# VH-VL binders against Toll/interleukin-1 receptor-like protein (TIR): the designs that were tried, part 22

Target 1, 165 residues: Toll/interleukin-1 receptor-like protein (TIR), of Arabidopsis thaliana (Mouse-ear cress) (q9ssn3)
Amino acid sequence: TKYDVFLSFRGHDTRHNFISFLYKELVRRSIRTFKDDKELENGQRFSPELKSPIEVSRFAVVVVSENYAASSWCLDELVTIMDFEKKGSITVMPIFYGVEPNHVRWQTGVLAEQFKKHASREDPEKVLKWRQALTNFAQLSGDCSGDDDSKLVDKIANEISNKKT
Short names: E, the ipSAE of ESMFold2; O, the ipSAE of OpenDDE; V2, 0.75 times the mean of E and O plus 0.25 times the DockQ between their complexes.

## First folded at step 7 (VH-VL; framework fv_fasinumab)

Design p5 (from n1 with light chain S53Y Q89L; at its last look DockQ between E and O 0.04; V2 from the best seeds 0.00; counts 0 for: pae E 14.0 > 2, off the site)
Fold by OpenDDE, look of step 7:
Structure p5 (fold): chain C 165 residues (1-165), chain A 118 residues (1-118), chain B 107 residues (1-107)
Amino acid sequence: as target 1 above (165 residues)
Amino acid sequence: QVQLVQSGAEVKKPGASVKVSCKVSGYTLTELSIHWVRQAPGKGLEWMGGFDPESGKTIYAQKFQGRVTMTEDTSTDTAYMELTSLRSEDTAVYYCATHYGDWYFDYWGQGTLVTVSS
Amino acid sequence: DIQMTQSPSSLSASAGDRVTITCRASQGISNYLGWYQQKPGKAPKRLIYDASYLQSGVPSRFSGSGSGTEFTLTISSLQPEDLASYYCLQYNSYPYTFGQGTKVEIK
């Protein structure tokens, strides 16, 4: 595989804080990580010759923050990740950052409003796929953010290091 | 790839209305956030409004509120921008632009020249 | 509304020169700033997003820096094909607002 870790996140929420710390730690530990230069990922959508970074990653660290589900991009990415997870080609590591796992699982709380908005303009079948992906995602063993992001970063990095070997 | 193809140039009289179309391909319209930006001859870019994926609402610049309407036809993957009560100052090239997600990605139409003259 | 003050309005430089364009926001916009290049008769093209990230396919001679209220676009070595107008755009809050633009001419 080309990458050990694929990072999925809502840029506006976590790109310049939690994700930056996580990425730094992963790189420090020589964990090959695909991060956030959405340009490459977006470009691959239009270039059939290139495989998605998701396809060539061992782990997908998915950081679901408050506005993750508001983004069709994030939800599409999650669907893709979960499809590969279902096939056994990638291991998904859920991170619930500032959101309740049950809210994600059942699309309640802030996600209820977000999906009302999606339902108002999106294809019903797509919305259903998004919901199913979130539901399946939230059923996986994961971690929640707490008072100290540094501890969470270390925990994630340690888990990946242990699983990588 | 994402492509935005806009309707042709328009010539209008003051007080008239113009409706510019923007056909999307590569992605479905529902996957994209369409925005509109105009540029008067020899002038800078001016944001008119667009869809906000976080709120799920179309946001208009206050300058154009009450005079501009942005709509979408998902069956044809076409976005529309209608501007009413046209003035000479509305003479400009009007662009549709699309963002996928949260501004990590964008494409632009070729622009539509709208000329308002008596 | 957030005002974007861009400077200079125009500049003329020689090929190989280092060029710097500045954009100042009337209030903090974090790093929600993009830089666009517009060549004559063409639609704008994004060069930089989130203040410092280079758009795919854009030459490495382009770079962006800054956060909060002060931002800079730098062309390390100006090339003839860089003749264009450049605009900053804040997308921190609605309404989105562009800078006035900078016209770059090549001597």
Scores: ipSAE 0.063, ipTM 0.657, lowest interface PAE 2.2, mean pLDDT 90
Fold by ESMFold2, look of step 7:
Structure p5 (fold): chain C 165 residues (1-165), chain A 118 residues (1-118), chain B 107 residues (1-107)
Amino acid sequence: as target 1 above (165 residues)
Amino acid sequence: QVQLVQSGAEVKKPGASVKVSCKVSGYTLTELSIHWVRQAPGKGLEWMGGFDPESGKTIYAQKFQGRVTMTEDTSTDTAYMELTSLRSEDTAVYYCATHYGDWYFDYWGQGTLVTVSS
Amino acid sequence: DIQMTQSPSSLSASAGDRVTITCRASQGISNYLGWYQQKPGKAPKRLIYDASYLQSGVPSRFSGSGSGTEFTLTISSLQPEDLASYYCLQYNSYPYTFGQGTKVEIK
């Protein structure tokens, strides 16, 4: 309702390239976009009394990059996004950026090491919720990065524009 | 809570087949990479095969290749292991379990006794 | 196939004793080794994953060590409820292989 798109991403991996280009293209198309850059003070903010941006967005574009699952903040956000997806309140668009979908689904490869670290530092129930969210996320139809980020940006923006109709 | 519930005990003749079921509840089957292990009476554990999450394919132990088929029905969240051309040496308790490389998922079915006798 | 040689095959120890069980792999398996406990009539339960990490809910008297080809499960103070068979499992490469097991009893 208030936003067409909620962008979830790991800023360190993607802020200055892919996410910047995607955000600009979405805005250029008049797609109301919330960019949740948890690593920057200058990211968009919302009032505590207002519904969360996730709750009032039609789509969540979630860009899972190499270090997305290393961030507890990104994982907490993903749990919330997937809760709303399960209720049918938001449509999730997975983007696998430089990472294989099966590795996200099963938390293997680099994600296995990230989750060993989480297990040593976090409540086991919380870690289980994070793993479940990633697994459910990886089951959805999504897009993978290739050699040309601008083509991926165009594809994502086209899909959102078509689904708004 | 995640549970793996297996089908009941079976008594079979040599040369027959058996199909053991493993129903997943509290989680989605396709999220739990299922493997099968057996244990002859008084003996140790023997891995038979299972779903390999890295390749997305089922891998069978060579000893059972050609006699075992492992399948999944996602509509009922049930995994199956079928063993054909049964021999008396196949008398064992058969377990379904989650993939062993996952640090968090350690779930086992209760076991299914399959007895093969003349 | 990677052969897992587990020793001893059985042992009998008093409550409170320190118990050590070893597994040797026929080739390097890095840290891809688990330790499992099986009580009579029950399914196995994982105690240790990736050679040295305790599964959630496992008492701290259990510990695992090793890498490469030599691995050890230690029970620092044996309790009556620890009477079981113990197995190592390598999951470095297919086929996955178990050790032959160690039966632990209280004398």
Scores: ipSAE 0.000, ipTM 0.546, lowest interface PAE 14.0, mean pLDDT 86
ESMFold2 (binder alone), look of step 7: mean pLDDT 91; pTM 0.938

Design p6 (from n1 with light chain S30R Y32D; at its last look DockQ between E and O 0.04; V2 from the best seeds 0.00; counts 0 for: pae E 17.8 > 2, off the site)
Fold by OpenDDE, look of step 7:
Order: C-alpha cells, then sequence, then structure tokens
Structure p6 (fold): chain C 165 residues (1-165), chain A 118 residues (1-118), chain B 107 residues (1-107)
C-alpha cells in the first residue's frame, strides 16, 4: 500500500486543531499519511482524486465532528471508505470528536437537522446511502474525544504503529 | 432520563377522529425515534408505526395505512398520532414509545385510553 | 409479515420456581428480538434486547436466549413482583410484531 493512513475529516471543524496535531504525530512516527489540503464547501461532491488515496491506504482514520455530516463531500467520502471496508481492503478507525456515537449511528441530534437539509436538496437514494454508511460506521469499534486531545492523538498513533509492524 | 407524557383519555363516536399527543423531555425529539403501539382491553400489543432512523421515514403498519398519521413538532418536543374513521375495534390504550441509540434505551408513555362507542 | 408465536398463553408458578417462556418466529430474525414485561395497568418495560442482552436495571434472574426462529425468556427464580404479562417482539423487519403474550400468575 502507498499510504498507511487516510485521514477523513471536516476541514472547517478540525483541520487547524485536532487533525493538525494528529497529522504531525503520524508523520513524526514515519507513518505515511494522506491528508487532503483543500477545504471543501458544503454540498460539493466527492472528488475522484481522493478515491485513489483511499484505495491504496491501509487504515482510514475518520474523524466525525459536529459538522462532518453536514458536508455531502464528507459523506460521499465516507461511503467510499465504508465500501472498501466491507471488501476488507481498508481498516476503518472511527473517531467521534465532540459527537455522540449513537447520534451518528441513528442520525439523531444535530445530524437529524443536517439530514433534513440533505433530504430537501439531494436524491433520496443518495441520502439513504449516506445514512447506511454512517450507521455501519458507528457500529465499528472507535474512540471518542475527551478532555485531552493529546492523549487521543497518542492512542491513535500507537495503535497504527503497532498494527503497522 | 427520557420521559414521555401523553394526553388524557378520549371518548369518541364511530367515524370520528382522535389525536393523541406525546411530549418528550430529557432528550430532544430529534434525538429519539418515536413509535406508537396500542393495546385493546385484555389483548396484546400491536405496533402501529414509527420513525425509522435508517431510512429517515415514518413507517406505518399496513393495517392502519390511510387512517393514521404520525407527526412531530420539534419546537415543542411533541409527537402526535392521529387516527381517523374510528371504529369500536379501535378502543384501546395507545402508547408512544421511543428508542434511543441501538435499543439500549427504551421508554414508554403512560398510555392514552381511547374509547370508541356509539 | 413475521408472525411471532408465543407460548404458553398463561402459566401459574410458585415463588422460587424456574419459569420459561418461548417465542417462535415464522422466519429467521437473527437476534433481533426483545422481551417486555407489563404489569397490570402499566406500560410495558423492556427486559431483554438483541435476544440475550439484559436491559440495564433488570434483575439478573431474567435471561434471554436463542437465535434465528426460536427464543426463550427465563426467570430463574420467580418472585412475587414478577406477576405480569410478558411479550416478545421482533424488530428484524417492518412491521414490528409481538407475540400473543404470556400471563404469569404466582401461587
Amino acid sequence: as target 1 above (165 residues)
Amino acid sequence: QVQLVQSGAEVKKPGASVKVSCKVSGYTLTELSIHWVRQAPGKGLEWMGGFDPESGKTIYAQKFQGRVTMTEDTSTDTAYMELTSLRSEDTAVYYCATHYGDWYFDYWGQGTLVTVSS
Amino acid sequence: DIQMTQSPSSLSASAGDRVTITCRASQGIRNDLGWYQQKPGKAPKRLIYDASSLQSGVPSRFSGSGSGTEFTLTISSLQPEDLASYYCQQYNSYPYTFGQGTKVEIK
């Protein structure tokens, strides 16, 4: 595989805080990490440019923050990641950053409002795929953010390091 | 802690309509999946319909399709169930129930008795 | 629709007895089955979910087992407060369906 880790995240939420710390630590440990440098606007479709990196990555660290599900780009990316996960080609590592896993799983709380908006603007079949991806994603073993992001970063990095060897 | 408080007992004539309310507290209505179950006197439980989180749609039991409407007012955290063209066989206690998460949480309203008699 | 056949419809047992209630599904529902307890004049209360998972706060004398089409609720030692009707419910597919119920009386 070309990459050890593919980072999936909502740029506006976490690009300049949690993701920056995580990326730095992964690189410090010589973990080959793909991180999208573009901040995408809400409603944009998944870029094929990101499909290739996903296909050649061993792990997908998916950081679901408060506005992750508000982005059709993020959701399309998640669907792609989960498709590869089902095929066994990639290992998904769920990170719930400031969001309750059950809210993600059932699209409740803030996600309920986000999906009301999606339902008004997107194809019903696409929306359903997004829901299914989130549901399956939230059923995977993952971690939640706490009071100390540095601990979470170390935990993720250690897990990747151990699995890489 | 989720609490569901339903509206009071109703007495209706055949052919009339009834609308039962279910007010949610502890969590917001948008965080919950509300379902409705009824129970005729001395009988078992019967699922009428409810919100499906996977599809994001309200699903109705075929038996009640065309007669039942389930709605929600998120501003007041209140769910409603309206049943029209009432029959004597609709005499029952109607429950709202909610699922939160992957069925780890299960809460029921106190029930609303609806009596249909001529 | 998935039919849930519950048995027996009623039973009478003494305190301390082992009680078993069975629920059979007309088709495979994996472990998508719950058990409810309903005391007279009260709303149902879930005891078991996912066929064998004990609901938080429920006494350990209650247990669920089974998968596919055959399921069992067991009360290892019946207590006076267990007087109630019990229902199984499948949530594998819509419409959700309940068993006919089992009325448990205590001698």
Scores: ipSAE 0.007, ipTM 0.555, lowest interface PAE 9.1, mean pLDDT 90
Fold by ESMFold2, look of step 7:
Structure p6 (fold): chain C 165 residues (1-165), chain A 118 residues (1-118), chain B 107 residues (1-107)
Amino acid sequence: as target 1 above (165 residues)
Amino acid sequence: QVQLVQSGAEVKKPGASVKVSCKVSGYTLTELSIHWVRQAPGKGLEWMGGFDPESGKTIYAQKFQGRVTMTEDTSTDTAYMELTSLRSEDTAVYYCATHYGDWYFDYWGQGTLVTVSS
Amino acid sequence: DIQMTQSPSSLSASAGDRVTITCRASQGIRNDLGWYQQKPGKAPKRLIYDASSLQSGVPSRFSGSGSGTEFTLTISSLQPEDLASYYCQQYNSYPYTFGQGTKVEIK
């Protein structure tokens, strides 16, 4: 595998806080980490011969924050991650950051309004795939944010280090 | 209430660049999705690009082929649109507006005339 | 790219007339369509969002209808202050695109 960790997150929610700390700690521990924040423009050339970073990662650390599911890019990425998880090709580590897992599982709370918008703007089959991915994701064992992001960062990094050895 | 105030008119030579500013007041820039639309004299409206809050990225219309850059300065609540390698057909009024993600609110700047002439 | 085609390109009508403007999308856009009014020398103003929802503060003589690929803006009783150009815009997918506009004049 080329990467130990694929980080999936909503940049707007976590731009200069949790994700920055998590990425720094993973890199400090020499964990090969892909941070999916490098695309600045739609419509750039995409080479079909480049393997997806998801496909060549051992773990996907997916940080679902309050606005993660508002992003069609994040949801498309999650569908891909969960497809590989189902095949046994990647291990998914759910992180519920400032959201309740049950709200993610059933798309309730803040996610209800986000999916109302998706249903009005997107193909129904695509929206169904997004809902199914979130439901399956929320059924996995994961971590919830608490009162100390530093402790959560350490916990995630420790768990990856232990599984890597 | 919310206002979008743009920088003043500009006259440029072909091949030059222009940077138009859009100052947001009455609301925080980070809570808005700023888009840019231009209108050539006697012509219709043309979307140039804008910030997409759903993806967290700026999206550009392909027509401008890497000639346009849109940035934001959150310390001054000001959005910018820079257009390079200007041509005479880039003569237009340039608007900033709140779009996509803000369909409940529809605010437009007053427009900035950019004239490209020898 | 989704092409938006408006018809007519211009029209002239009397005060009190019913006016219709149509907009056709080159592919399905669901209800992701807005209608804008632009008076001379001014920025555009949204009248209709989501194909048929009236923007707050817009007179009820304006209405929108349609879904998929065919949409209509109707002014039930044209007023002198409705002298403007009207544009449809799709926001179903990037790039967002406008129709070419319809100039409405009062006789």
Scores: ipSAE 0.000, ipTM 0.453, lowest interface PAE 17.8, mean pLDDT 83
ESMFold2 (binder alone), look of step 7: mean pLDDT 90; pTM 0.931

Design p7 (from n1 with heavy chain D52N H99F; at its last look DockQ between E and O 0.03; V2 from the best seeds 0.00; counts 0 for: pae E 13.7 > 2, off the site)
Fold by ESMFold2, look of step 7:
Structure p7 (fold): chain C 165 residues (1-165), chain A 118 residues (1-118), chain B 107 residues (1-107)
Amino acid sequence: as target 1 above (165 residues)
Amino acid sequence: QVQLVQSGAEVKKPGASVKVSCKVSGYTLTELSIHWVRQAPGKGLEWMGGFNPESGKTIYAQKFQGRVTMTEDTSTDTAYMELTSLRSEDTAVYYCATFYGDWYFDYWGQGTLVTVSS
Amino acid sequence: DIQMTQSPSSLSASAGDRVTITCRASQGISNYLGWYQQKPGKAPKRLIYDASSLQSGVPSRFSGSGSGTEFTLTISSLQPEDLASYYCQQYNSYPYTFGQGTKVEIK
């Protein structure tokens, strides 16, 4: 595979803290990491061609934070990631950062309001696919944020290192 | 598409129990919040209980507490509602449905008529 | 438990008429209220969620309004296929509760 890790995240929530730590630690360990930050450019970067980095990655580390599901680009990416997970082509490592897994699974709490917005502007079938992807994602074994981002970063990096063998 | 298919009509005597099934297809049962609603002939809808996604537990309406049990079998994607100590006033159509704090999920079974007569 | 009271219990109206059904909650439920339509012999179908948001595939003649304790379902131009019973339901807190229903007949 070209990449060990595909990082999926909402830059608005995490770019300047957790993701910065995680990316640097992965690179420091020589883990080939693709960092997909959709907020660095207007939403013109999403295309079918984005599937190529996902397709050639061994792991997808998906950091679902408070506003991850507010981004249609993040949700489209998650659908693609979960499609490859279902085929057995990629291993997904869920990270629930500042959110409860049950809220992601059921799209409740702040996610409910985010999906109200999506339903008002998007095709219902597309919204259904987004919801199904989040639900399937939340059913995977994953990690939750806690009191120390450094400890979570180390845990994730250790898990990737162990699973590469 | 998501479908909820319920077991067939049942006739029971007072004091008996009934167990209604609700088979989910087109989605994984454990990803839905299954609720049970009944409707006596000519009457309105009455919520009996359902899964609370915030707590991860089933909540029962007080009226049915002690007589109703709601279970799920993940190996068959089937939800069950069992009502014991049946009375004539339990004669109703029983529905399984998906609804909780989630406005998006509105799927209903076709209903199961349970008739309680001596 | 939060009691939901609908008014009227039944009504008859002509095709093309504007129909209004009201629902009152025994305590505040914010906007966590749905409206359901049930045609004879069929399972209920949700028309309105969050008090005023139209469910996908529901005709635009249906609308909802209200917040807190007072809610209204409006059918702007009644059609023959709208013959049904209509129920409000609160989902602000468990246990969820339904109104007693409003039977709509077409003259």
Scores: ipSAE 0.000, ipTM 0.510, lowest interface PAE 13.7, mean pLDDT 84
Fold by OpenDDE, look of step 7:
Structure p7 (fold): chain C 165 residues (1-165), chain A 118 residues (1-118), chain B 107 residues (1-107)
Amino acid sequence: as target 1 above (165 residues)
Amino acid sequence: QVQLVQSGAEVKKPGASVKVSCKVSGYTLTELSIHWVRQAPGKGLEWMGGFNPESGKTIYAQKFQGRVTMTEDTSTDTAYMELTSLRSEDTAVYYCATFYGDWYFDYWGQGTLVTVSS
Amino acid sequence: DIQMTQSPSSLSASAGDRVTITCRASQGISNYLGWYQQKPGKAPKRLIYDASSLQSGVPSRFSGSGSGTEFTLTISSLQPEDLASYYCQQYNSYPYTFGQGTKVEIK
C-alpha cells in the first residue's frame, strides 16, 4: 500500500488545529499519511494520483466534525471510504470531533439541518447514499473528542502503530 | 531510502533567472514536503520556502516573495525552484530538503551551486 | 520572525573533549528545534529533532536538551570526524530560521 493512513476531514473545521496535530504526530512516527487540501487557494500543491489515495491506504481516519456532513465533498469521500471498508480493503477509524456519534448515525442535531439543505439541492438517491454511509460509519468502533486533543492524537497514533505491526 | 538528486551547477548573469530541479526517489513527491534552503559561500543556512502540509500551501520567505517560484511535477517526482532577477548576493549553494514525511530520517539534496557574476 | 542566536560562532577542542553549543530563540518555540551537522562540502545532516530526540543512526555522544527559548547541543566526547559546522533550526513557525552556525575545529 502507498499510504498507511488516509485522513478524511472538513478542512474549515479541523485543518489548522486537530488535524495539524494528528498529521504531525503520525509523520513523526513514520506513518505514511495522506492529507488532502480541499481549499482552492494560491500556492496550493496539486498532486494528481493514478489511483485514489483511499484505494491505496491501509487505514482511513475519518474525523467527523460539526460541519463535515455539510460538505458534499466530505460526504462523497465518506461514501467512497465506506465502499472500500465494505470490501475489506481499508480499515476505518471513526473520530467524532465535537459531535455526538448518535447524531451522526441518525443524522440528528446539527446534521438534521445540514441534510435539510442537501435534500433541497441534491439528488434524493445521492442523499440516501450519504445517510447510509454515515449510519454505517457511526456503527463502527471509534473515538470521541474530549478535553484534551493531545491525548486523542496519541491514542489514534498508538492504535495505528499497533495495527501497523 | 529516500534520495533527492538536484540539477547541476549554474552560472548566471545578473538579472537572469535560474531554475533548479530536485528529483525525488524512494518516496513519491506527494508524500514529502519539499523545502528549499540556500547557503552563500562561507555563510549559514537560509530557508527560502517550502510546502506546508498543514495548510496545503507553498510558503515563501518574505525576502524572496515575488522573485521565487516553487513548483512540483508529480508525474516525474521532481520539485523545482526558480529564482528570477538574480543578483550577485544570490550566489549560493541551493538545497532541496524534506523536513516532513519521516522524522527519523533527514533527506537533503546534494546541493546546486548557482554563481551570479558579470 | 524568530531569531536564533547560536554560540559560540566557533570553537576549537581536542578529541575526547566535551563540547557544548547553545542556541537561543527570540521567542518561545516549545521543543520545535533541530540540530544539524554540516561537514565541509556536504549537505547538512540532522542530528537532533524535537530538541532532544536523537536522529536515527547518529552516535549517542550527541545529545540535545532545552525547551522554550534555550537549547543546547552536547558532544560528550569529541571525535575527529565531528569536525563540522553545526546549526540549530526552529520549525515552530514560518519562516523557518537557523542559527548563524558554530564551526567546530579539532586540535
Scores: ipSAE 0.000, ipTM 0.539, lowest interface PAE 12.2, mean pLDDT 89
ESMFold2 (binder alone), look of step 7: mean pLDDT 90; pTM 0.915

Design p8 (from n1 with heavy chain S55D, light chain S30R; at its last look DockQ between E and O 0.06; V2 from the best seeds 0.00; counts 0 for: pae E 15.3 > 2, off the site)
Fold by OpenDDE, look of step 7:
Structure p8 (fold): chain C 165 residues (1-165), chain A 118 residues (1-118), chain B 107 residues (1-107)
Amino acid sequence: as target 1 above (165 residues)
Amino acid sequence: QVQLVQSGAEVKKPGASVKVSCKVSGYTLTELSIHWVRQAPGKGLEWMGGFDPEDGKTIYAQKFQGRVTMTEDTSTDTAYMELTSLRSEDTAVYYCATHYGDWYFDYWGQGTLVTVSS
Amino acid sequence: DIQMTQSPSSLSASAGDRVTITCRASQGIRNYLGWYQQKPGKAPKRLIYDASSLQSGVPSRFSGSGSGTEFTLTISSLQPEDLASYYCQQYNSYPYTFGQGTKVEIK
């Protein structure tokens, strides 16, 4: 595999805080990590001859934040990740950052409003796929954010390190 | 690499309509957010509208609402921008631009000159 | 709408000079600010995103700084190929808006 970790996240929510810390720690530990901006910097992100970063990653760390499910782009990415997870080609690590896992699982709370928008604008079949992906995703063993992002970063990094070996 | 190839130059009369195409390659259209920006000769850049992946819909600049329509054909990976009731002030180079994800990365088409004159 | 005020409108400098372009937003836009370079007859090219992140393939002599309402694009050592117009753009909220542009000429 080309990457150890693929990071899935809503950029506006976490790119400049939690994700930046997580990425830094992963890189520090020599964990090959795909992060969209870094991949682009390497000139590989938009190369048509390359496989999807998801397809060539061993782990997918999916950080679901408040506005993750508001983005059709994020949801499409999640569907792709979960498809690969179902095939056994990638291990998904759920991170619930500032959101309740049950809200994600059943699309309640803020996700209920987000999906009202989606239902009004998107193909019903597509919306259903998104919901199913979130439901399946939320049933996986994962971690929730707390008061200390540093501890969560360390926990994730340790888990990856242990699983990588 | 992501490439955006736009349709050729157009010459239109006032009151007419123009439809500019933007074909995407490298990624599928569904993976990208297409926006349109125009530039009058010797002037700056002006955002016209584009797809918001967070809101899940196309957003139009107020200036063009009711006169512009942005559509997509996912089967051909082509985006379209139609501007109606053309005026001389609409003479400009029209660009399609794509953002991957939430506007952190972008590519631009080569531009389409639309000239509106009597 | 958020107004982006860019300055100067034009400048002329020699190769090797340090060049700075400023962009001011009428309201806070956090770090949702990009810088574009546009050479004559060409489409714009992104140089900087998120106020200070260098776009892939862009020379390191380009840098961006700032947050909130004040932003700066810096060319540490101006090169002849840097002859172009430069634009800032906010993507904090719709409608997205650009600065008026800065035309950079090389002496």
Scores: ipSAE 0.025, ipTM 0.629, lowest interface PAE 4.5, mean pLDDT 90
Fold by ESMFold2, look of step 7:
Structure p8 (fold): chain C 165 residues (1-165), chain A 118 residues (1-118), chain B 107 residues (1-107)
Amino acid sequence: as target 1 above (165 residues)
Amino acid sequence: QVQLVQSGAEVKKPGASVKVSCKVSGYTLTELSIHWVRQAPGKGLEWMGGFDPEDGKTIYAQKFQGRVTMTEDTSTDTAYMELTSLRSEDTAVYYCATHYGDWYFDYWGQGTLVTVSS
Amino acid sequence: DIQMTQSPSSLSASAGDRVTITCRASQGIRNYLGWYQQKPGKAPKRLIYDASSLQSGVPSRFSGSGSGTEFTLTISSLQPEDLASYYCQQYNSYPYTFGQGTKVEIK
């Protein structure tokens, strides 16, 4: 595998804080982490990637926050991640950041309005795949955010370090 | 209905600066990823930069790095693009638009003609 | 930077004709490609996203195909209102880049 971790997140919700701290800690521990940096993957310093970063990662740390499911990009990415998880090719580590797992599982709470918008503007088959991916994702064992992001960052990084051995 | 309304045409001399505004209505600016594209007369489209929704930061095309600044005022739901050290080759129509990977929104401003002449 | 090369640079076709425009990326971009239509004096309008997905409200005569490095926009039956310039655009990697455009005229 080329990466230990593929980091999936909604920057709008987590910019400048949790994701920045998590990424820095993973790098500090020498955990090879893909954070969708298109300039590094676009060449100049590196050969073009033959396979998607998800396909060549051991773990997918997926941070589902309040507006994750409002982004079609995040949902398309999640569908891909969950397809590889079903094949046994990647281990998914769910992180519920500021959201309830059961609201993600059934697309209730704030996700209900997000999916009303999707249903009114998208092909029903695509929306169904997005819902299925969220439901399957929320069935996995994962971590929830609390009052201390630093402790959550350490917990995630420890779990990856232990599983990497 | 989401709408992007840009400021009016500008005529500038070489070496001057221009600041184009893009007012968002019908949605919250902070929930959109605004990008800027220009088009010289009779030429194709050129991406200048914009807000990266995954990283939560503004990315500038390297060609414009050091000359362009893109900012947002959330109190007025207005995005801005400022281009400095103008040259005649900067004569173009400048568009604000929603992010290209956002299948949900495809909205463009009406364009702002900036003419740079000696 | 990923260069996007469109072919042809211009074309002229009759109403009802099938029109095909191709776009080649200098590196793999998966399916992260959009097709845009721009009529004279107007802002661009997206027709296709993710290489093959039709934007809401776009007529079904427009279709897109391809992945990786080679992509095609097809207009199955050209209409007079389709007189425009067409651009492909990749959003796989920064800087985002457009093809040079294809001018479509009705003869």
Scores: ipSAE 0.000, ipTM 0.476, lowest interface PAE 15.3, mean pLDDT 84
ESMFold2 (binder alone), look of step 7: mean pLDDT 90; pTM 0.926

